# VH-VL binders against Protein ULTRAPETALA 1 (ULT1), part 28

Target 1, 237 residues: Protein ULTRAPETALA 1 (ULT1), of Arabidopsis thaliana (Mouse-ear cress) (q8gza8)
Amino acid sequence: MANNEGEMQCGSMLFKQEELQEMSGVNVGGDYVEVMCGCTSHRYGDAVARLRVFPTGDLEITCECTPGCDEDKLTPAAFEKHSGRETARKWKNNVWVIIGGEKVPLSKTVLLKYYNESSKKCSRSNRSQGAKVCHRDEFVGCNDCGKERRFRLRSRDECRLHHNAMGDPNWKCSDFPYDKITCEEEEERGSRKVYRGCTRSPSCKGCTSCVCFGCELCRFSECTCQTCVDFTSNVKA
Short names: E, the ipSAE of ESMFold2; O, the ipSAE of ESMFold2 at other seeds; V2, 0.75 times the mean of E and O plus 0.25 times the DockQ between their complexes.

## First folded at step 12 (VH-VL; framework fv_prolgolimab)

Design u2 (from t4 with light chain N31Q; at its last look DockQ between E and O 0.45; V2 from the best seeds 0.53)
Fold by ESMFold2, look of step 12:
Structure u2 (fold): chain C 237 residues (1-237), chain A 121 residues (1-121), chain B 106 residues (1-106)
Amino acid sequence: as target 1 above (237 residues)
Amino acid sequence: QVQLVQSGGGLVQPGGSLRLSCAASGFTFSDYAMYWVRQVPGKGLEWVSSISWSGGSTYYADSVKGRFAISRVNAKNTMYLQMNSLRAEDTAVYYCAKEYYRDSNEAFDIWGQGTLVTVSS
Amino acid sequence: QPVLTQPLSVSVALGQTARITCGGNNIGDYQVHWYQQKPGQAPVLVIYRDSNRPSGIPERFSGSNSGNTATLTISRAQAGDEADYYCQVWDVSTVVFGTGTKLTVL
């Protein structure tokens, strides 16, 4: 078991004290760390706000640019646009925090740690061309006991394992490829099954059931996932 | 016709002062950030200073902080650069510039003709 | 501030394609703007946000930006394209120009 496994999700455990040293406006909440942030437009001046960093990878910005501002929960990109940088679309480099009295872009701070980790969970290997839509986890039911077992669909090999399991009408718990298990192992709780291993964002764009490895079963004609459409359209089977 | 017409400049001794002016016409001056960019003859461009649409925010390159002061008077459609404690390395052609587009503040589309400032003993 | 390195000079034959590079660590994470400056004149914006042309700039001018290099491309070079060229980025709250390139059309 990893160190600190007994920790509750406390904001003080998100970053080491030295990682936040000299950073302006640090406030440690129950499940977040909050810091002062800003974005500069030479036209309008500095927009100042508070950035909350969550262990989920979510980033929330509350703007302080005008008393009575309606913007309560902004993404960093929305904050960049709100600050008057309407077409920049480079928020990691344009949104800054104050460290040692100097403006430092988010991309050069530890504050993107959890955002970056969340984004990588949906990424293919380092060989991918830009960010790709991450396939969500799927479940396969045992023919003997009916228990569902979680399959990851993050790599082509993992997608193949899921495809093979779905194509086997007699699939059982002992066929599970990730661990040696039997029907006596407990099924995941329903509360955990709602998490599908994408980003923790509700906008996860994973293809829910496609496996495109060159057979009729994996070429789902109605799948709208662009990765699946591209694969199917470029391969005859 | 959109124009920026500069005035001021000339020769000054080290430690001296000069004031540059940039008069705008042909566009709504008060909608835009304005900029000073300098160029040592035969060398490249260097951003010096900028000022927000209202004059409420000013920005400076580290090399000129505390010595230069940018200002604007929107009623006169004019921006200024007050240069104090001038040094030999401040010798350059100074351009004023307007940010490119009302909804973008990253590039500069209209430039003044340039004003030479020479700092020499 | 990032240092934006450009070659000191580039030569191109009349009618050929010129490419002027702007090198910087991860410059692909920035939006790059390009200026043309003829002797005795103020700079003129020719490309903004990597690849867009302002009104009045010929389609012969194009731009790209990825990785550590942004490139200004001038196809079918004309004598009137002979000038100095500067790249420029926004960095947090400041403006940074490249070192400049003299384009000679032969």
Scores: ipSAE 0.568, ipTM 0.831, lowest interface PAE 1.8, mean pLDDT 80
Fold by ESMFold2 at other seeds, look of step 12:
Structure u2 (fold): chain C 237 residues (1-237), chain A 121 residues (1-121), chain B 106 residues (1-106)
Amino acid sequence: as target 1 above (237 residues)
Amino acid sequence: QVQLVQSGGGLVQPGGSLRLSCAASGFTFSDYAMYWVRQVPGKGLEWVSSISWSGGSTYYADSVKGRFAISRVNAKNTMYLQMNSLRAEDTAVYYCAKEYYRDSNEAFDIWGQGTLVTVSS
Amino acid sequence: QPVLTQPLSVSVALGQTARITCGGNNIGDYQVHWYQQKPGQAPVLVIYRDSNRPSGIPERFSGSNSGNTATLTISRAQAGDEADYYCQVWDVSTVVFGTGTKLTVL
């Protein structure tokens, strides 16, 4: 069980009571503080979710539309895109929380405290460029079934695993290094294969996005909007 | 071929009501948010209201909240603005607008011709 | 939240370059759109997302956005460029227009 944090931090110690005053949906967990958050698109409406703030500086957003779905664990940037703001790339100003009944962007809240501190520590690390490292998921195709499997390129070792897989002309699903999989496992959704822009954090499992912009209710689970219904009907035909 | 055709303006006394219509053609109306933007003669542009693709979400400027109601009927390719409790300061040319391109949610590429609403005694 | 301040008027000699500014606290953190409005007509989108031109807009229209200022630049100004110009941003859940600038071509 690898724990990138190295030690537990109690959620009740992350923020003073007055710093969270009047915020909606505050829940203090064992190692995080959770609040209700959202992002607005006039096309799709408000996407509402729960933001978890960790002492490591990690930010995690989960949709409550499908219980237990790991694909619902998003970075704020991925959540912004999920809400229908594909090109905005302004999540600090576009993702909001409710304080005193009003939408307040994350950039004007205390909730970014640990994220900002983590960024300062990374800026002071031994790096020539002075810029935070950004990664994208990469994919390797199985020689047998043609299905592509997602590789995380977040560390030197993970980059080496991807490099070795790309150099293997007989690479198969059974060679996947992160999990025991076969050609029977489902392939990643196509929209997730072209998504870019994920910060390298210890807790990052990769980046996600939803291509369907017609779902106003959950943006992640089974969608009943006319655009999605038309798409699924046409694909089946 | 994309077009927005407006109707429903006119002269009304304070406290009165009007309903503006905006009929769309030449694009898939149900894919887009729609907007109302007004302009007092000789003045600048002011966003009034927005409605999501399905009509499930509506948004209003503070100056009209509680008095105006935006709606749409996708089967008729038409959106509406119901204006109640009208005041003299609501006198303006009202434009309907379509959001530009699916990945730029806050710019407007197609505008209606505008309809004048005059609120006076 | 942001107040998008534009100069009331800008003048440019025919054939010269006009620059219309849109000022706001940290406007570089927003994507800025620009509209041209001629008398008696609806606005026309000329720049979106800071610097992109919609189809049909001449290359002489360009835009930039950084810090506290977004700028619409019109090269080789023509008589037909005489119009009102508005910047616009998205702010959390609302649409905000700038105060407007009258461009006069001399």
Scores: ipSAE 0.556, ipTM 0.822, lowest interface PAE 1.7, mean pLDDT 78
ESMFold2 (binder alone), look of step 12: mean pLDDT 92; pTM 0.943

Design u3 (from t4 with light chain Y30W; at its last look DockQ between E and O 0.49; V2 from the best seeds 0.00; counts 0 for: pae E 4.0 > 2)
Fold by ESMFold2, look of step 12:
Structure u3 (fold): chain C 237 residues (1-237), chain A 121 residues (1-121), chain B 106 residues (1-106)
Amino acid sequence: as target 1 above (237 residues)
Amino acid sequence: QVQLVQSGGGLVQPGGSLRLSCAASGFTFSDYAMYWVRQVPGKGLEWVSSISWSGGSTYYADSVKGRFAISRVNAKNTMYLQMNSLRAEDTAVYYCAKEYYRDSNEAFDIWGQGTLVTVSS
Amino acid sequence: QPVLTQPLSVSVALGQTARITCGGNNIGDWNVHWYQQKPGQAPVLVIYRDSNRPSGIPERFSGSNSGNTATLTISRAQAGDEADYYCQVWDVSTVVFGTGTKLTVL
């Protein structure tokens, strides 16, 4: 059985060669890139270690500072503290790598690429809820053609339209409430179906601004507000 | 109780030399990194040099590298700054300072009284 | 090597609040320290690590740091607060001071 070059170079997909040029101690692992790093304390001098960068955004540091070092894997913040600094969340500028013989802080290198992307996903989720509180858009499938159509769950009326459509076993594209369409209209691309009005989070049970359904499709199992009660009564009648 | 007492300043010609001293008391001197910071009269603060607790690591601002040498004698609780090839722009009040925490190199809590160095003809 | 830019001077009326800024690219990613210096005296540490007060510093001194700006805030300004103020960070293996701000209490 022959080796696959792609499998032998899994970590090599994280950065281009140009991005790592002249960087000291570069080792490409199975799913990480490892480089020499350090942190300077005027009290204790330079603490030297190895930094591993993962596609998940995780960062791991293995300290080589002294024979008495018991820590095998550290976060960058813990490594900064271990080197003799008592700082909070300042490690991006105090942990350095060697590029062309010069100490360069992590904040000025490409090595934070995946860490920053992980932080952006979390920040995007929070900002969506903070700037505009909207429910996640949902899709209803046509009984005739199987195409899915996007419902906006941003008002009480829109939530009711979605609820009614979900309860209709004969729902068709011609029943779409926002535009006059038929099965001839193209379905939204799968990649675009991921984009929703609400923050896409596994822990999201619903938005506080959404109308409660008061039925089996209601996202709030404990909702007893009069609007939900009236809705449930009218839907079943 | 905690104190840094400086000495060794004065008037010197360009190209001359001076040695500044900083004597510590009231704390375990050998546990701390020490610093020199200067201030041109009427101007701001400028870091000059630093030395690790043991003297094993020394650091210098680019403006003084190769001309100044920091040292310490822990048995005497004293730090020194040897200043060679002095220039007019080295004219300043020189302060010694102690790092704020034993395990932190970030801020300076105890400063000496300052020593004036004047470099002129 | 960041340059920490401070306003040359700030004036505040007695009893009012003064704010002194320290500007630097991504300064929120550094611990910022603040020093007070009265004429003829050595600097005194008034704020460390952005917002902490050393023992003996009045509660009316406070600090913040985010983005490109760190700020020293002095509430209920007193005549004795009239001084020069410097911010400071540690950049890799070097120490960088701000340009300095003269606070005048009117």
Scores: ipSAE 0.292, ipTM 0.659, lowest interface PAE 4.0, mean pLDDT 77
Fold by ESMFold2 at other seeds, look of step 12:
Structure u3 (fold): chain C 237 residues (1-237), chain A 121 residues (1-121), chain B 106 residues (1-106)
Amino acid sequence: as target 1 above (237 residues)
Amino acid sequence: QVQLVQSGGGLVQPGGSLRLSCAASGFTFSDYAMYWVRQVPGKGLEWVSSISWSGGSTYYADSVKGRFAISRVNAKNTMYLQMNSLRAEDTAVYYCAKEYYRDSNEAFDIWGQGTLVTVSS
Amino acid sequence: QPVLTQPLSVSVALGQTARITCGGNNIGDWNVHWYQQKPGQAPVLVIYRDSNRPSGIPERFSGSNSGNTATLTISRAQAGDEADYYCQVWDVSTVVFGTGTKLTVL
């Protein structure tokens, strides 16, 4: 019944509440933030849609421009063209959201942070691995053997499993939630124990995820993310 | 052959009203958004208002919002600008313009000759 | 809404190249359009979307746009090029014109 308390890895980790202030149509999903957006053509009028922002840097738009519109999952560029701006090719400046009752272009919003970061990571020379994870992987050590086991924190349920493990002083390999394992299973080599996803910076300067527990921004005072709140509570215990 | 012919300007007192007309010929009027752009004599251009192909959507500069009303009658190939509660700063030459079809909604290729509106006591 | 700043005037010798600038923060993120206006006449579109010429505009008119500056270039300037020039952008749902530049052909 208290479902909001159980959702650890969610879209609320993508942006601070203050960053979304006065923005229309904000819905926080499992791994995305959704907002109302649009594109204006003086020829055809305003096309209205829903923009989903993902930690991968992907942007998805579902168009509501006409009754029965079945153009599912448009890129912002395709949405710009669909809205009647076929030759403009400037979607960052032409696709807007509503902030404080005013149309604001995407280029002047925080909504492009992950898109811009993924563009830097996905330069032509960067083919391998990629930024397919918004939340970094974490490791929990067994109190019996000392081996560390990788936790994926892609959903709130997975984040909860990790926080429960961190809070269990008797956590053992046999408590691993993804597979039935024992201390007999070999540990990942040290060179492969990387926190895939957001880096463990001593500060979260420029980090757009609250799940970086090593950053000053992710301390609970201004963060609404339950993952940061839970982590702070566990660390103090 | 393609042209926009304007009428309806003149002298009006502050707080008065005036209606501008823009008659189109030589192209399919109902395919295009239409625009009003004004220019204070000796000064620059300022967008005023625009209207969608059907008249279903209208847009206004903040300086005229609530005072001006753009409309069109496609059967007459004519666009109108109703100007109410006129102020001294509305004194300008008013141009109507047609959107350039090769540049979706951003540029204007055909302009009317301009109509002077003077708001003075 | 951006302010598009143009120089008040530019002079060019007959047959030389004139360059008229349009300044705005990150104007390279917009499509820039250019108009020529002679005294007592309506504007004429000479460049659209940064660098394209409408039908009937001579090849000596060209344009570029990057960073904070868009530029209208008029090669082999002629007496008939003497006019006021305006840049223009679309910003979200607003049409914005530059401050205007008087080009004088010497």
Scores: ipSAE 0.539, ipTM 0.821, lowest interface PAE 2.0, mean pLDDT 78
ESMFold2 (binder alone), look of step 12: mean pLDDT 92; pTM 0.941

Design u4 (from t4 with heavy chain S30D S54N G55S; at its last look DockQ between E and O 0.48; V2 from the best seeds 0.58)
Fold by ESMFold2 at other seeds, look of step 12:
Structure u4 (fold): chain C 237 residues (1-237), chain A 121 residues (1-121), chain B 106 residues (1-106)
Amino acid sequence: as target 1 above (237 residues)
Amino acid sequence: QVQLVQSGGGLVQPGGSLRLSCAASGFTFDDYAMYWVRQVPGKGLEWVSSISWNSGSTYYADSVKGRFAISRVNAKNTMYLQMNSLRAEDTAVYYCAKEYYRDSNEAFDIWGQGTLVTVSS
Amino acid sequence: QPVLTQPLSVSVALGQTARITCGGNNIGDYNVHWYQQKPGQAPVLVIYRDSNRPSGIPERFSGSNSGNTATLTISRAQAGDEADYYCQVWDVSTVVFGTGTKLTVL
């Protein structure tokens, strides 16, 4: 279904007080609930941030890892990578909040309530094996290191490049068309800075495997996110 | 050649102390987290402790927290485990291990040879 | 902490396929790593992140992970595959190992 980001509920109505009991850093905003969150890397230590939960199902993380951090607002997946867990790709279990002084993964908290509800609603409308939860089709994982690289879907040529990359089970960072990167180089930092489009809109749910294989509901017919709108306008004659 | 060479260990009475050493070679030691994992003879593996690349963060299993202290000296390419207030249940073979560079701190690719610590009267 | 339950032992005939399971509630939501340990030796990483092989591990070793079960599969079992096998996950900020499985090659 279509993205409707113009309608939001008051933050105080998102969760009962009992549901947030003992959580650290709770701040109830006008249209969100915010909590302290983090992600642990034994290599680098704990990355600490603030997680905002919206009634739309969107999740936003603002990292506090360094003074003057240049990172944009992050999805939980981008925050997991930012924290040094670049290949884990299990943010529901690796991003934690503090409850009663203990680290508790997001998957075991009520904080995913609206994310799950929005994803379930959209998944029923798309119905496919492997049920899609969010719009992730811009990212292709490297077969060597598992790092994800974001493709641009703004033109027909870019969409074809993305389609071909998603169909290649042996795709590597060196095959990335926009920059010359490898699994060994610092260029992977760019993938943590740019997660936009459908990730903040549950109505823009679609195929994460291939845009051209009937991701019609996400890219071509029902998605109103800016990335999908740009894609659709570029493929129309 | 990448390797971890351990030293230390032995027999100690309950309440005693030991320090284990793990010397690294063949890789840039201060690029990686380092780990201690133990194995009671005839039993399975148990994670004990971890230390970040710069010693800025340390992590411990609940069973050893407050009694064991992990440390590293990057200039010597060496990690240590100071074990205090030892108990009979600490009897095990202790391994040091290096995080696997391709798995972002979840798995371990290089292990030391192990050293036996026996805590007994 | 999660408990990763493995069968105590598994037997396989030479040349046949062995399957070693690692059970845990929703273990498919974790990355599962596998280690081989021969008597008197340190563990050796044989599978990481469910299904990837480190350099030097034969293609006979493969892995899968879904639902409540991760599985290490050893095809064309050889005598040298006889060992103890452990699964392992990352849990928030700690490392958890499975209970271990002794593989016997007959």
Scores: ipSAE 0.599, ipTM 0.842, lowest interface PAE 1.6, mean pLDDT 77
Fold by ESMFold2, look of step 12:
Structure u4 (fold): chain C 237 residues (1-237), chain A 121 residues (1-121), chain B 106 residues (1-106)
Amino acid sequence: as target 1 above (237 residues)
Amino acid sequence: QVQLVQSGGGLVQPGGSLRLSCAASGFTFDDYAMYWVRQVPGKGLEWVSSISWNSGSTYYADSVKGRFAISRVNAKNTMYLQMNSLRAEDTAVYYCAKEYYRDSNEAFDIWGQGTLVTVSS
Amino acid sequence: QPVLTQPLSVSVALGQTARITCGGNNIGDYNVHWYQQKPGQAPVLVIYRDSNRPSGIPERFSGSNSGNTATLTISRAQAGDEADYYCQVWDVSTVVFGTGTKLTVL
């Protein structure tokens, strides 16, 4: 039995319905929005694919050019080149979606919203196209011994573990969620703590927003953290 | 000796038809997209139509869609433009052009000499 | 339908520098190509992808593209540079030419 209004998916929070109006091939997934896209070469014709937009700002294109195509999971730039526009390097204008029966370049759509936000906050090497790290590693201090333990913020589950730890005023080394440790375990050396899991940029500080990604982005239904409550109540950080 | 040699054209009545030809030599014709671009005498350039290397895809400006048909015969190194339901506004010099191999078919390096089409009663 | 606006005419003294502009909203997000067309002749590609010269085009031809303006620059103008000049972009699946500029070398 289909649930017509049972669950709001992470993907459903990315865009309003009117923002996707008349767009062809819209599919709202668990943590992405997918649309049909393409790129035109007058030499080879139109290449047709599926574009996935993620809240991280990542963009993934799965090409449907031939059965059994091994060119899936492309960046938009790689898709542009695969489509026969090898030297153009203007994928924001050359990759299109169909809105109201017309080809519309990505640059004139809302689909780049999260990509544009992430690109303004981070720098990327030329060897990485679209795989951006959003959060640095964070450290939580033991209330008994003062030792700090590393938390990775790479997934929703890991962010939740960090959020819960920061919300515990009596957090101890024995509460560490990744391994069973005590205060007797050696603390990570200070020279290693500078590696926070960001890109190689020396300016990368990771996420500086609310501990729980801000309450508008926090999907923990039971969140009672005062920072989140204060933020949502005042519409201010 | 890379060249495009055009033929066809001339005077035709409104509503009439005409077929332009563009013969290529000095390069591998079926490696490239080919183009028609027109120019009203004393005015600017306007893209008309394009065809893929194998005729699998054709593209048209909105002003000519449904009336013009681009084709090619790779064995003859020749591209054609069939122009039907001609209007006075179609009066122009028509150029065929080859995509520039250094630029992903955005620019054109070899052009034909041009063929005048006049649509007048 | 995008429009690429060029001045109708530009004059330059022999030996001086000419600049021909091609205006369009966010044209810096496009690759801009430039053509020279002398009277009675077919166009000749002089600049491709903003600033690159095809073989046989003198280095005194240069191009730039940023913001809302692309510019063709002709240093040390010669009598033989007198021609019409067109900018051109690729727009999604179509080809768009500028309105054209007549360059007069005095």
Scores: ipSAE 0.633, ipTM 0.852, lowest interface PAE 1.4, mean pLDDT 79
ESMFold2 (binder alone), look of step 12: mean pLDDT 92; pTM 0.941

